VH-VL binders against q9h9l3. Designs and how they scored, part 23

Target 1, 176 residues: q9h9l3
Amino acid sequence: PRKMVAIDCEMVGTGPKGHVSSLARCSIVNYNGDVLYDEYILPPCHIVDYRTRWSGIRKQHMVNATPFKIARGQILKILTGKIVVGHAIHNDFKALQYFHPKSLTRDTSHIPPLNRKADCPENATMSLKHLTKKLLNRDIQVGKSGHSSVEDAQATMELYKLVEVEWEEHLARNPP
Short names: E, the ipSAE of ESMFold2; O, the ipSAE of OpenDDE; V2, 0.75 times the mean of E and O plus 0.25 times the DockQ between their complexes.

## First folded at step 8 (VH-VL; framework fv_nivolumab)

Design x20 (at its last look DockQ between E and O 0.95; V2 from the best seeds 0.00; counts 0 for: pae E 2.1 > 2)
Fold by ESMFold2, look of step 8:
Structure x20 (fold): chain C 176 residues (1-176), chain A 122 residues (1-122), chain B 107 residues (1-107)
Amino acid sequence: as target 1 above (176 residues)
Amino acid sequence: QVQLVESGGGVVQPGRSLRLDCKASGFTFSSYGMHWVRQAPGKGLEWVAVIRYDGSKTYYADSVKGRFTISRDNSKNTLFLQMNSLRAEDTAVYYCAKGYYRYDYTGYFDYWGQGTLVTVSS
Amino acid sequence: EIVLTQSPATLSLSPGERATLSCRASQSVSSYLAWYQQKPGQAPRLLIYDASNRATGIPARFSGSGSGTDFTLTISSLEPEDFAVYYCQQSYNWPLTFGQGTKVEIK
């Protein structure tokens, strides 16, 4: 009875010209969508570009934010041993400086049955916003005020549930 | 329809305590940051405090820090303000205000209660 | 603490006229500024957030503009219900602060 969680992260720009993506928020929800973790995270480097239009991160959020190393340790303890669901999840793992076992990773941006349900090409990389609107009749990431990693993680879990039985069976027959 | 209903205001002597309640309905209370904002008679608006949607973080105006405590009970859809060591300058209408952004505690206040009056006088 | 200074203090106009209200911040607040309307005996009502976005249910005659330190609320054609006090509010830094208000009154 392996537990399943969904994760979403928001990143800010650090490094030269703000081009390095550094973790500034991470949200983890359980199968029912209950929040298990939600913290604003202070990158170890100076923030050059908050990227607020997409990240939803503002200077106010960094006041008393959890230092990256502490947050990373907390997050990895939650992820260990679990099936982790995300959307374009390689970006989240890169920001965490972490690689989760492939056999325990589910990426809703790369699930052909999910694309099929949305009348999208099976092997296309579809945005979370598009899939959520099409399949859940919900608007997420509305406007230019940024994304909510809690909402996005919850939407990701709900999307996975639509294909969970089919996709878990597929993976059992086709181990990664 | 979003509704915020404050209660607990009244007349109290300086140095005493008072607790304000705000009952919320018409939205998922546990998804939004909640604020207290006050307005002294004939004066402008002053932000007092905020609590994050899950209760995990709070911030206070310097004028109330150490004396006021904001809290919430998400199972009862209720926001609280415990006001200790009250002073004459705390006299105001106290508004309960809903944060605009879901799963956030910064930003703006899209819904307000009608306020409850707190008068601190001898 | 970021101080918001509104001008004019009072704006006396007739229905149908254009109202232009100013809010100046003591330091940059980027675009993180809101406008509220308050009538006597009532709670404030959110009009504009993030400098220029109308809140739900706010008529198109209300518009906001500006960034940094200088912000403007414009009411393109005043209706009888628009005569009220207007406040700006920043959410760039803690503590959150409001301007002192501009009263828009009927001439």
Scores: ipSAE 0.579, ipTM 0.850, lowest interface PAE 2.1, mean pLDDT 92
Fold by OpenDDE, look of step 8:
Structure x20 (fold): chain C 176 residues (1-176), chain A 122 residues (1-122), chain B 107 residues (1-107)
Amino acid sequence: as target 1 above (176 residues)
Amino acid sequence: QVQLVESGGGVVQPGRSLRLDCKASGFTFSSYGMHWVRQAPGKGLEWVAVIRYDGSKTYYADSVKGRFTISRDNSKNTLFLQMNSLRAEDTAVYYCAKGYYRYDYTGYFDYWGQGTLVTVSS
Amino acid sequence: EIVLTQSPATLSLSPGERATLSCRASQSVSSYLAWYQQKPGQAPRLLIYDASNRATGIPARFSGSGSGTDFTLTISSLEPEDFAVYYCQQSYNWPLTFGQGTKVEIK
């Protein structure tokens, strides 16, 4: 099969009042859910807000974290030439300051057949947590300690696999 | 059911080496950070070391840094602690502890082994 | 390192009484604080994580509160099996550290 990976990123707040979303963790898994990349990343600017409740990022994680520029190079090397699956993936690419070709991008937050399968409106933007629970009967993003980008990436890949055949056929007929 | 079983403890002379093993079962071992925590006789708990789920990161307490090495074999669901240059103050029950958070190495310890006693005495 | 100081060192109470244990951090640990129970000859058991969340299987009589530098573990009504040593532990920064423990003993 085609080379396919799923990505999920966690961001912290930098800049004035922490309004700038900066990459602090990136996880990439292959088609089987195996972790290809998982690193805590040190933003170039001072972290004002760890956003731990959502990001799962703690101060401890920034000890010996990979500098952003280095991490970005590593990540881009992995993504190049592959179909990249993500959920609301535009946020991840923005944080990476990188945009993958649209034709090679799959966003599980915008796949009507996936929503249909979950008994959700096809044009609605459903959360990864909701879709994962509904379609995989799995709880992710549990608790108040933030997300796990590895788990989220794995869930995203598994969700996509549910509609892969149908969606790839659709895209073939309707290239983005 | 989660189980952690430590082994390898015993009596050794100062300056000697000892390796502890911890066999894990009942959970996806390769998805969790693992810790060693020790407790001297009649004393409190002291964190010793942690290793990331994939073994790529390790952290140590200053008291053991340079002497102890934490490692793991995920294919065997086993955690290790290589203890070199042992000192009398290293005498303790050594607990293997499971990290609370999946795919992390920080946080808390939700499961512990029964512990194995290491006695360093001349 | 972050030093956790527990108080009192010993708490003597009777079954049915309310127990209040304190843990103070030398610097803010946000909410990254856990409580453990240890009985003689046994390994510690996780009671509370993230300052106020009960671990799986922990009775409702155990509760945690606090943030920053001051934390409290409360046992609303002591059961005979609750007499043990209790430790707090921070996960805010390296190294991970424990308090020195509070012994809850029967009066």
Scores: ipSAE 0.686, ipTM 0.896, lowest interface PAE 0.9, mean pLDDT 95
ESMFold2 (binder alone), look of step 8: mean pLDDT 95; pTM 0.958

Design x21 (at its last look DockQ between E and O 0.94; V2 from the best seeds 0.81)
Fold by ESMFold2, look of step 8:
Structure x21 (fold): chain C 176 residues (1-176), chain A 122 residues (1-122), chain B 107 residues (1-107)
Amino acid sequence: as target 1 above (176 residues)
Amino acid sequence: QVQLVESGGGVVQPGRSLRLDCKASGFTFSSYGMHWVRQAPGKGLEWVAVIRYSGSKTYYADSVKGRFTISRDNSKNTLFLQMNSLRAEDTAVYYCAKGSYRYDYTGYFDYWGQGTLVTVSS
Amino acid sequence: EIVLTQSPATLSLSPGERATLSCRASQSVSSYLAWYQQKPGQAPRLLIYDASNRATGIPARFSGSGSGTDFTLTISSLEPEDFAVYYCQQSYNWPLTFGQGTKVEIK
C-alpha cells in the first residue's frame, strides 16, 4: 500500500492590498504524526499583510526563510507518489502552484463518512477546528497567536485515520 | 507542572570553557523552542540564544556569536549551552527559558528555570 | 537591533496606588511585546504577551496596552507582592531584546 502524508500550509497576503495568498509555511507529517518537513518560506513577492492572527507568521520567521522555489522543490519531492491528506487541500496546492493526482488526494473537508461521525450534514464543509474538537476532543488554533501548520497537519492525519478503511474501500470501488 | 532545572555553573578563568545543562519536565520538550537568557549581577536581562523545537535552526546574540553553541537532545529532554572563550563580561546568572508557542521559536518566555551562576574571574 | 527604553527608572508608590510603566521601542515592534516581573533572587515571570494578553494565572489588576513604539503596563491597585522590577521584551525581530527595567518600590 502507498505511503501517506498529511500537509498543511500557512499563507500571507501579497499583491495589491495584500489580497493574494502566498505560501509562507508548509508542514508535512507522516502517518504517525512525525514531522517530515516544516519550513518557513519566503514568498517571491513583497509581503503586504502577514495575516498573523490566522497564519501565525511574523517578520522574524521570514529572516533566512527558505526561498519559495527551493521550498517548492523540496516539498514536491516528498509528495511525489504518496497519498496526500489535507483539509481544504485545494488552497494548499494552489499556494504551491501544484496539482497532485486526484486519485492520491484526500480532503478531510469533503469526506461524507467523517461528517457523519461528527453528526454533521454529509455535504457540509466543516472547519478543521470543529472536526478536531468533535472527533478528537482536542483544541487547535487556540488564541489570537495564529495557526500551527504542524498541529493542523497532525490533526488532519488523525481525522483521516478515523475513516481510512471505509473511505479507501469506497474510492477503490468508485475511482475519482 | 512545567519545570526547568539548570546546572553546570561555576567559577572559571577567562579563556576557559563551560557547559550548561537544562533538564526539562512537565511539557512536551520536543515541541517547543528553547532559549538562554542571562543577567549580570545587579543588571538587566539579556537574551543569549534560541534553538528551534527540532534543533534545525539557532540564533545568537552578537555578544556570544562564534563562542557559544546552543544545542538540545530531545530524547533526554535536555537543553545545552556550550560556552567557549569565556570573558569577564560573560559573568551572569544563566536562565533556561521555554518558548511560548508550540512548534515555533519566536515569541515570549512563559517558563523559566531558577538560573545557574557563571563567574569568569580575571 | 531594537532598543527598548523603559520609564521611569524607579517608581516609588504605596500599596493601593495605581502604577503606570512605559516602554518605548526605537522602531515599530507592531504588538509583539511582553512584560515580565522579577523579584530579588528569583527568575522573571511572564505577565503580559502580545502587548495586552495576560499570561495564565496573572491577576486582573495587571493590564497592558499599546502598539507600534509606545507600550504601557498598568497595575490598577498595587499589592505588597507587586513591588519588583519590571521588564519589557520585544519579539518583532532578531535579536530578542529587553528594556533596562523599571523598579517599583514602596514609598
Scores: ipSAE 0.639, ipTM 0.871, lowest interface PAE 1.7, mean pLDDT 93
Fold by OpenDDE, look of step 8:
Structure x21 (fold): chain C 176 residues (1-176), chain A 122 residues (1-122), chain B 107 residues (1-107)
Amino acid sequence: as target 1 above (176 residues)
Amino acid sequence: QVQLVESGGGVVQPGRSLRLDCKASGFTFSSYGMHWVRQAPGKGLEWVAVIRYSGSKTYYADSVKGRFTISRDNSKNTLFLQMNSLRAEDTAVYYCAKGSYRYDYTGYFDYWGQGTLVTVSS
Amino acid sequence: EIVLTQSPATLSLSPGERATLSCRASQSVSSYLAWYQQKPGQAPRLLIYDASNRATGIPARFSGSGSGTDFTLTISSLEPEDFAVYYCQQSYNWPLTFGQGTKVEIK
């Protein structure tokens, strides 16, 4: 079986008005939740908005942060050939300026069986926080400190594991 | 209950070395940044160093940079401070302090040990 | 480094009185400011974080306010156990720094 990893990224705002989402942290965990990668990343452009409330990124995190180009290389090396699990993962890939093969991508925000298990509409887009609370009885993204990409990646992996067998069978019958 | 227990303090001569240990319990040690903070007798608090939860990154106060090394063994729930080239001004109670945020090395110190006294004198 | 200056150096009050402690930063620290209490012979204890959030287990009589460069710790009604030294600390940038402390003593 293919190796599976979960990814979660935090972004800050760059550009003249801070509307550009730039990668500032990336966390990757393996099937067991062990951290394979977790780095603060320095965007190539000046940070206009740290978006700390959401991202958890602070100014002091950017001191000696890994340059984007270097980080991207490291991350892509890890992701290559893997089944990559994420929540709303298109945002992470966009920030990475990288697109993983669809056949090797698992987005927990678009898995009907997962929503069904959480007593949510199958075609609805539920938040990671909501699903984690409902299905894992765990609180994530609590407080004003912002998100923890490690915790979010771990939660994402755990959620996927709940429906892994069913969903992998579905995908086998219905390849993307 | 979170507990932090420092050890290794004592009296040493200037120029000598000393290693402090901090044993942690009551929380997932490997998920938190850990700090050393010191307090000279009758003086205020001074941040000394921090180490990331994974041990992959450290920061130091300028006063100890190049002389002190913070490290950790997550398998043993233990934080270390290797102090080399000790000076009289390094005399202080050294506190082990837990970082307040999971998987972060910034923030505040939500739990402290009782400290261990290091005295540097000839 | 960011210098935190606390005032007054000593505050002499009686139980039941209101205590107001100030912490001023040499530059803006946004809301990344914490307050600690330290009693003689004991380790510091976190009181307030992010300028205004009370730490777990901290009595409601303790409150923090402020942003940017000026911060205040208020003890609405001093209890006998509140007489101690109080420190502010910023986590806005490296190195992490403390104020010099304010001693709240019994009058």
Scores: ipSAE 0.898, ipTM 0.945, lowest interface PAE 0.6, mean pLDDT 96
ESMFold2 (binder alone), look of step 8: mean pLDDT 94; pTM 0.955

Design x23 (at its last look DockQ between E and O 0.96; V2 from the best seeds 0.80)
Fold by OpenDDE, look of step 8:
Structure x23 (fold): chain C 176 residues (1-176), chain A 122 residues (1-122), chain B 107 residues (1-107)
Amino acid sequence: as target 1 above (176 residues)
Amino acid sequence: QVQLVESGGGVVQPGRSLRLDCKASGFTFSSYGMHWVRQAPGKGLEWVAVIRYDGRKTYYADSVKGRFTISRDNSKNTLFLQMNSLRAEDTAVYYCAKGQYRYDYTGYFDYWGQGTLVTVSS
Amino acid sequence: EIVLTQSPATLSLSPGERATLSCRASQSVSSYLAWYQQKPGQAPRLLIYDASNRATGIPARFSGSGSGTDFTLTISSLEPEDFAVYYCQQSYNWPLTFGQGTKVEIK
């Protein structure tokens, strides 16, 4: 199997008025969907807004959560040298204060063949939820309890697998 | 259909040990946190312990911390509760309960087993 | 720990009547509160979660409301099968805790 992983992060609001997005959970799965990493993460600053409706993060999750600096080190160790798949992955990298090489990054929110397969405009930015429903016939991010980063990472990987061959060939001909 | 079946309950003397098992079916066991909740005869419900879906995180009630150990074998869809240094106040029906949310260990209990009775008596 | 206090301890009503059960938390639990029903000799059953969400398969006559420290479970019209003990439970913080229960009995 390829050295490929999928990542999804959940963020909470810190700083003035909670406008700073801080990493609060990170999940990483391998090509098969097996969880390689899944931890609640303690931001360095006070949490002002848990954004639970979207993040799924509760105060309870921060008990014995992994400090950000430690978590970041663990996560980067996993990501280094791998192809990293994500959805709107720039947000995850921003929260991690880390940017993976573009040549080793796959963003399922910007893969025209994937949109085409889902009968969506190729240049549109579709949600993970929408693509997952259309292409995998699976419901994710259901309810009001927030997202599951593990589920989202798994879905992201599965979506990418649908267009992997075509997209990798495209990238080989057109390296970023 | 979700099913949880507890076993291992019985009568034991104070200071002894007992292990409870909970066999799960009808759902992806390895994707859910699992809990133990107990109920003393004629009393209310008391949360005992939780274990994350991958077994890497556990939390305990103070009343059992240091004496009880929650564990799981995902390959066998089985939850365990090792109870050491049992006390009379540990006498209760012990329920295994499924966490409501996938890949979480918090929240609520959407399914329960029938329970197994543990009696600690001299 | 967060203490949940339920009231009344016992509620005596007739079938068809409205039941109102209260759960008060010693500190705010936001909306992280559930209600369970337990009949004699049976395991508890989840009724309501996140204060107001009805669990799967739960009849519409059951409803939950409240936030912060004060919560209410309402049974709009009691059915014979609704006579049981009801527990509230918070998932706001560790340890998870239950109320002491309210017994709804037939008058």
Scores: ipSAE 0.815, ipTM 0.931, lowest interface PAE 0.7, mean pLDDT 96
Fold by ESMFold2, look of step 8:
Structure x23 (fold): chain C 176 residues (1-176), chain A 122 residues (1-122), chain B 107 residues (1-107)
Amino acid sequence: as target 1 above (176 residues)
Amino acid sequence: QVQLVESGGGVVQPGRSLRLDCKASGFTFSSYGMHWVRQAPGKGLEWVAVIRYDGRKTYYADSVKGRFTISRDNSKNTLFLQMNSLRAEDTAVYYCAKGQYRYDYTGYFDYWGQGTLVTVSS
Amino acid sequence: EIVLTQSPATLSLSPGERATLSCRASQSVSSYLAWYQQKPGQAPRLLIYDASNRATGIPARFSGSGSGTDFTLTISSLEPEDFAVYYCQQSYNWPLTFGQGTKVEIK
């Protein structure tokens, strides 16, 4: 039986004018929502814009943060061979400079049955905050101090569980 | 209702050790960073140490580094401070303090215990 | 280490007056500053976080402002229960540090 994890990342701005998104936090939870990994990560380039309002990342978090190369190795070891659940997960993989097998990837921003449960257009891209409020009756990403990647990963896993049986059956009939 | 209750303070001689406990209730202890902050008699506040919500990271003030150890037992909702090689200047009321931000160990202290007095005197 | 210097050391005022307390950082702390109130024999109480946000249960007469190196706590109209010592605290860098305190006392 294949193990399932959920991932969420927070990014900061690097490169010219801070326009490049670089990984600065990664959280991974198991099926039950227990934290398997949660690290602040030091990008290999200088941080130009912490993007704190959304990322929750401050200079203080970067003190003794795990260097990107080391963190990437740790994260990929956890992800290998597992079904990985995320929301708009392509952004997380891009920040990790990594490709996960599509057959083992689940993106809660692109699951039509999940949208239907939320009374949303089945092909629309819905925010994690919106789906979580509507389907789990919970508020996440509350306040102006930025997002919690732990909280977001936990919410993403709970959302997937709502459609897991149906969607896994669909994917078995329609291999990517 | 959030509550933090310190215990283990007392009078000890210089060079001795003492362990402080802080029992937490009224919140999900395992989601928050926890701190120790001390206040010498008639003086201001001094941050001492922090431990991350899962116990995997700690930071210390230079004045206590190498002598004090912060730890936690999330199954018992308890924060600890092991204080070794105590000095007269460690005399203070010791507060345990809850970090404000879930799944973080930075920021501010939204709840404090009543404090426990440690007196280091020969 | 970031040093926070509070002024004045003591502020003597009457109930109903406006109190203005200052906190100056030795280097920029951005907006990462909190204010605490401490009454005799009690633990500190969080008033303001991130320079200007009131903590849970804090009356509207308390407000904070400032960024960088200069921060102000304002109590618009002092109540009898507001006579206490006030501390600022930064969370911009390690170690976390407090100012030395401002005592607000009744005239």
Scores: ipSAE 0.674, ipTM 0.878, lowest interface PAE 1.6, mean pLDDT 93
ESMFold2 (binder alone), look of step 8: mean pLDDT 94; pTM 0.959

## First folded at step 10 (VH-VL; framework fv_nivolumab)

Design r11
Fold by ESMFold2-Fast, scan of step 10:
Structure r11 (fold): chain C 176 residues (1-176), chain A 122 residues (1-122), chain B 107 residues (1-107)
Amino acid sequence: as target 1 above (176 residues)
Amino acid sequence: QVQLVESGGGVVQPGRSLRLDCKASGFTFSSYGMHWVRQAPGKGLEWVAVIRYDGRKTYYADSVKGRFTISRDNSKNTLFLQMNSLRAEDTAVYYCAKASYRYDYTGYFDYWGQGTLVTVSS
Amino acid sequence: EIVLTQSPATLSLSPGERATLSCRASQSVSSYLAWYQQKPGQAPRLLIYDASNRATGIPARFSGSGSGTDFTLTISSLEPEDFAVYYCQQSYNWPLTFGQGTKVEIK
């Protein structure tokens, strides 16, 4: 539980044809899965594509949403100096326009022991949904209403806890 | 099984206040948004207000903004609606309704309470 | 605000007949449209969510279709317990809104 949080972000499409991913929701949970942060975030650019099937974001979520600059400051205050767990977390950091030290970053999409426990190829990038079902016997990201970043962050933390001792030992011997 | 029970309805004079409670059971109350929906006698359904699972976000119908306050106590699995400056047109059965999507306050209502009647008359 | 218009206002049918209820939105609500059944003195009951998905415990005779602005609730063969008022509801934008209702009554 020491200095560790899990994060999951939802992005919407901005820019030409909605191809740019802009932050629209961020959820952060502590080691025990309690929510530390969960806000809908208003991108500074016009939203072209809500990507609702995956993001769960709809137009009504943008009403009174926290402006990006304010949300970013709040989020970074929580993340700074902590071990941050995520799944394909480089996408989250890119959306936040933030650099988090690799030594304090844990990406559950790139932890070979976790894939091994799930009977998956160690170097494959497996989805959060698949790993959660296989290892926790829990269904997430069900239906067409989009993903819950709170649920995804909670699942990500629980997955990391399955390999935490083994993986921290590996990182101590093989610093990133 | 999921159950929502409203209470606090009654007859009240115009300009007065009334508080409605909705006791929830059978689901993780702290993970779901909650709504109030009302229905005037012989009329259709009208959405009134919503509160996010953690109590941090609320939205209201224009007809009740500034007069009604939605709140919740997750430790008691209870939803509230504080109704101030009541008007004759607020006369309705008030239903407590559960939002369908976990950790999201939008969506359809998968469960409803039986409602509590509020009559505003002199 | 998104206005939902239901038609017809009243549908008079006999048991065993097919009921077709319409809900039209003033602007696109994508597929974020639900249908509820309400009997006198009772709370509304969810029938269909996200335009076409049956809620738990809802009989197969109930089906929903449509997207955008035009939606339909179909009851393939009316049972005595199906005579009720039906409401559509959009969850695409604030405020959440309902149609005015369609009353399905015995002929």
Scores: ipSAE 0.631, ipTM 0.852, lowest interface PAE 1.5, mean pLDDT 91

Design r12
Fold by ESMFold2-Fast, scan of step 10:
Structure r12 (fold): chain C 176 residues (1-176), chain A 122 residues (1-122), chain B 107 residues (1-107)
Amino acid sequence: as target 1 above (176 residues)
Amino acid sequence: QVQLVESGGGVVQPGRSLRLDCKASGFTFSSYGMHWVRQAPGKGLEWVAVIRYDGRKTYYADSVKGRFTISRDNSKNTLFLQMNSLRAEDTAVYYCAKGSYRYDYTGWFDYWGQGTLVTVSS
Amino acid sequence: EIVLTQSPATLSLSPGERATLSCRASQSVSSYLAWYQQKPGQAPRLLIYDASNRATGIPARFSGSGSGTDFTLTISSLEPEDFAVYYCQQSYNWPLTFGQGTKVEIK
């Protein structure tokens, strides 16, 4: 079977008024939650807003951070040919400037059975924090220090595992 | 309850080596960066080294770079500092300190061990 | 290397008095500054992080303020247990550095 990984990225604000989201950290975990990749990433353009409350990124992290072009190459080598799980994963792929095949992409923010298990409307986009608390009884993204992309990637993989059998059967019958 | 216990300190001659251990308990050791901070008798605090939660990244103060090696064994909840080519100015109490961020090694130190004294003298 | 300069070197006060300790950085450290308390023969204890946040279990009489290059630790009313050495620390850049300490002693 194809190997499966989960990804979560942190973005900082670049461009006019910090409105552009640029990659600043990427974490990738395997099926069991072991870390395969975790690096702070230096954007190619000036950081206007670290968005620290959400990203957990500080100016200190940018010292000796991996340049974007190098990090992107490393990340894409890990993702290529694998089933990639994420939450609102289109944001991560956009920050990576990467197109992953839909047939190998699993987005836990768009899996109706997962929302159903959480007693949420099937077509609503629920936050990772809410789904993790409701379904795994675990608190993530706690406090003012920002989010951990490792913690978020681990939670995302565990959430997917709750619906994996059902959802893979659905995808086999209804290819994207 | 978080606890950090240093060991391995003692009297050693200049040019020799010594290894310090720090045993951690009361938290998920493998999720936090760990630091060594030292204090010469009657002097202030000096940061020595850091190691990331997974052991893959380390940073050192210039005064110890090339002589000291920080390492960890997550299966044993133990942090190490291998000190080579010791000098009189390395005489200090060495503290093991826990980084405050999960899956990170930057920031401040929320817990410290009791310290272990290293005396480098002839 | 970022140098932190603490002043005064020694502060002689009586219980009940207000203590104001200064820490100045040689270049901006934004808000990435922490304060520690150390008593003789003991390890340092975290008091304040990110310039103004009190650590868990730290009494309300301790407060921190400042940003950039100028920082202050204030103890509103000194208790007997507060007579100790206080260190500031920056986490803005590598290597991490501490100030040289301010000793708060009984008058």
Scores: ipSAE 0.621, ipTM 0.853, lowest interface PAE 1.6, mean pLDDT 91

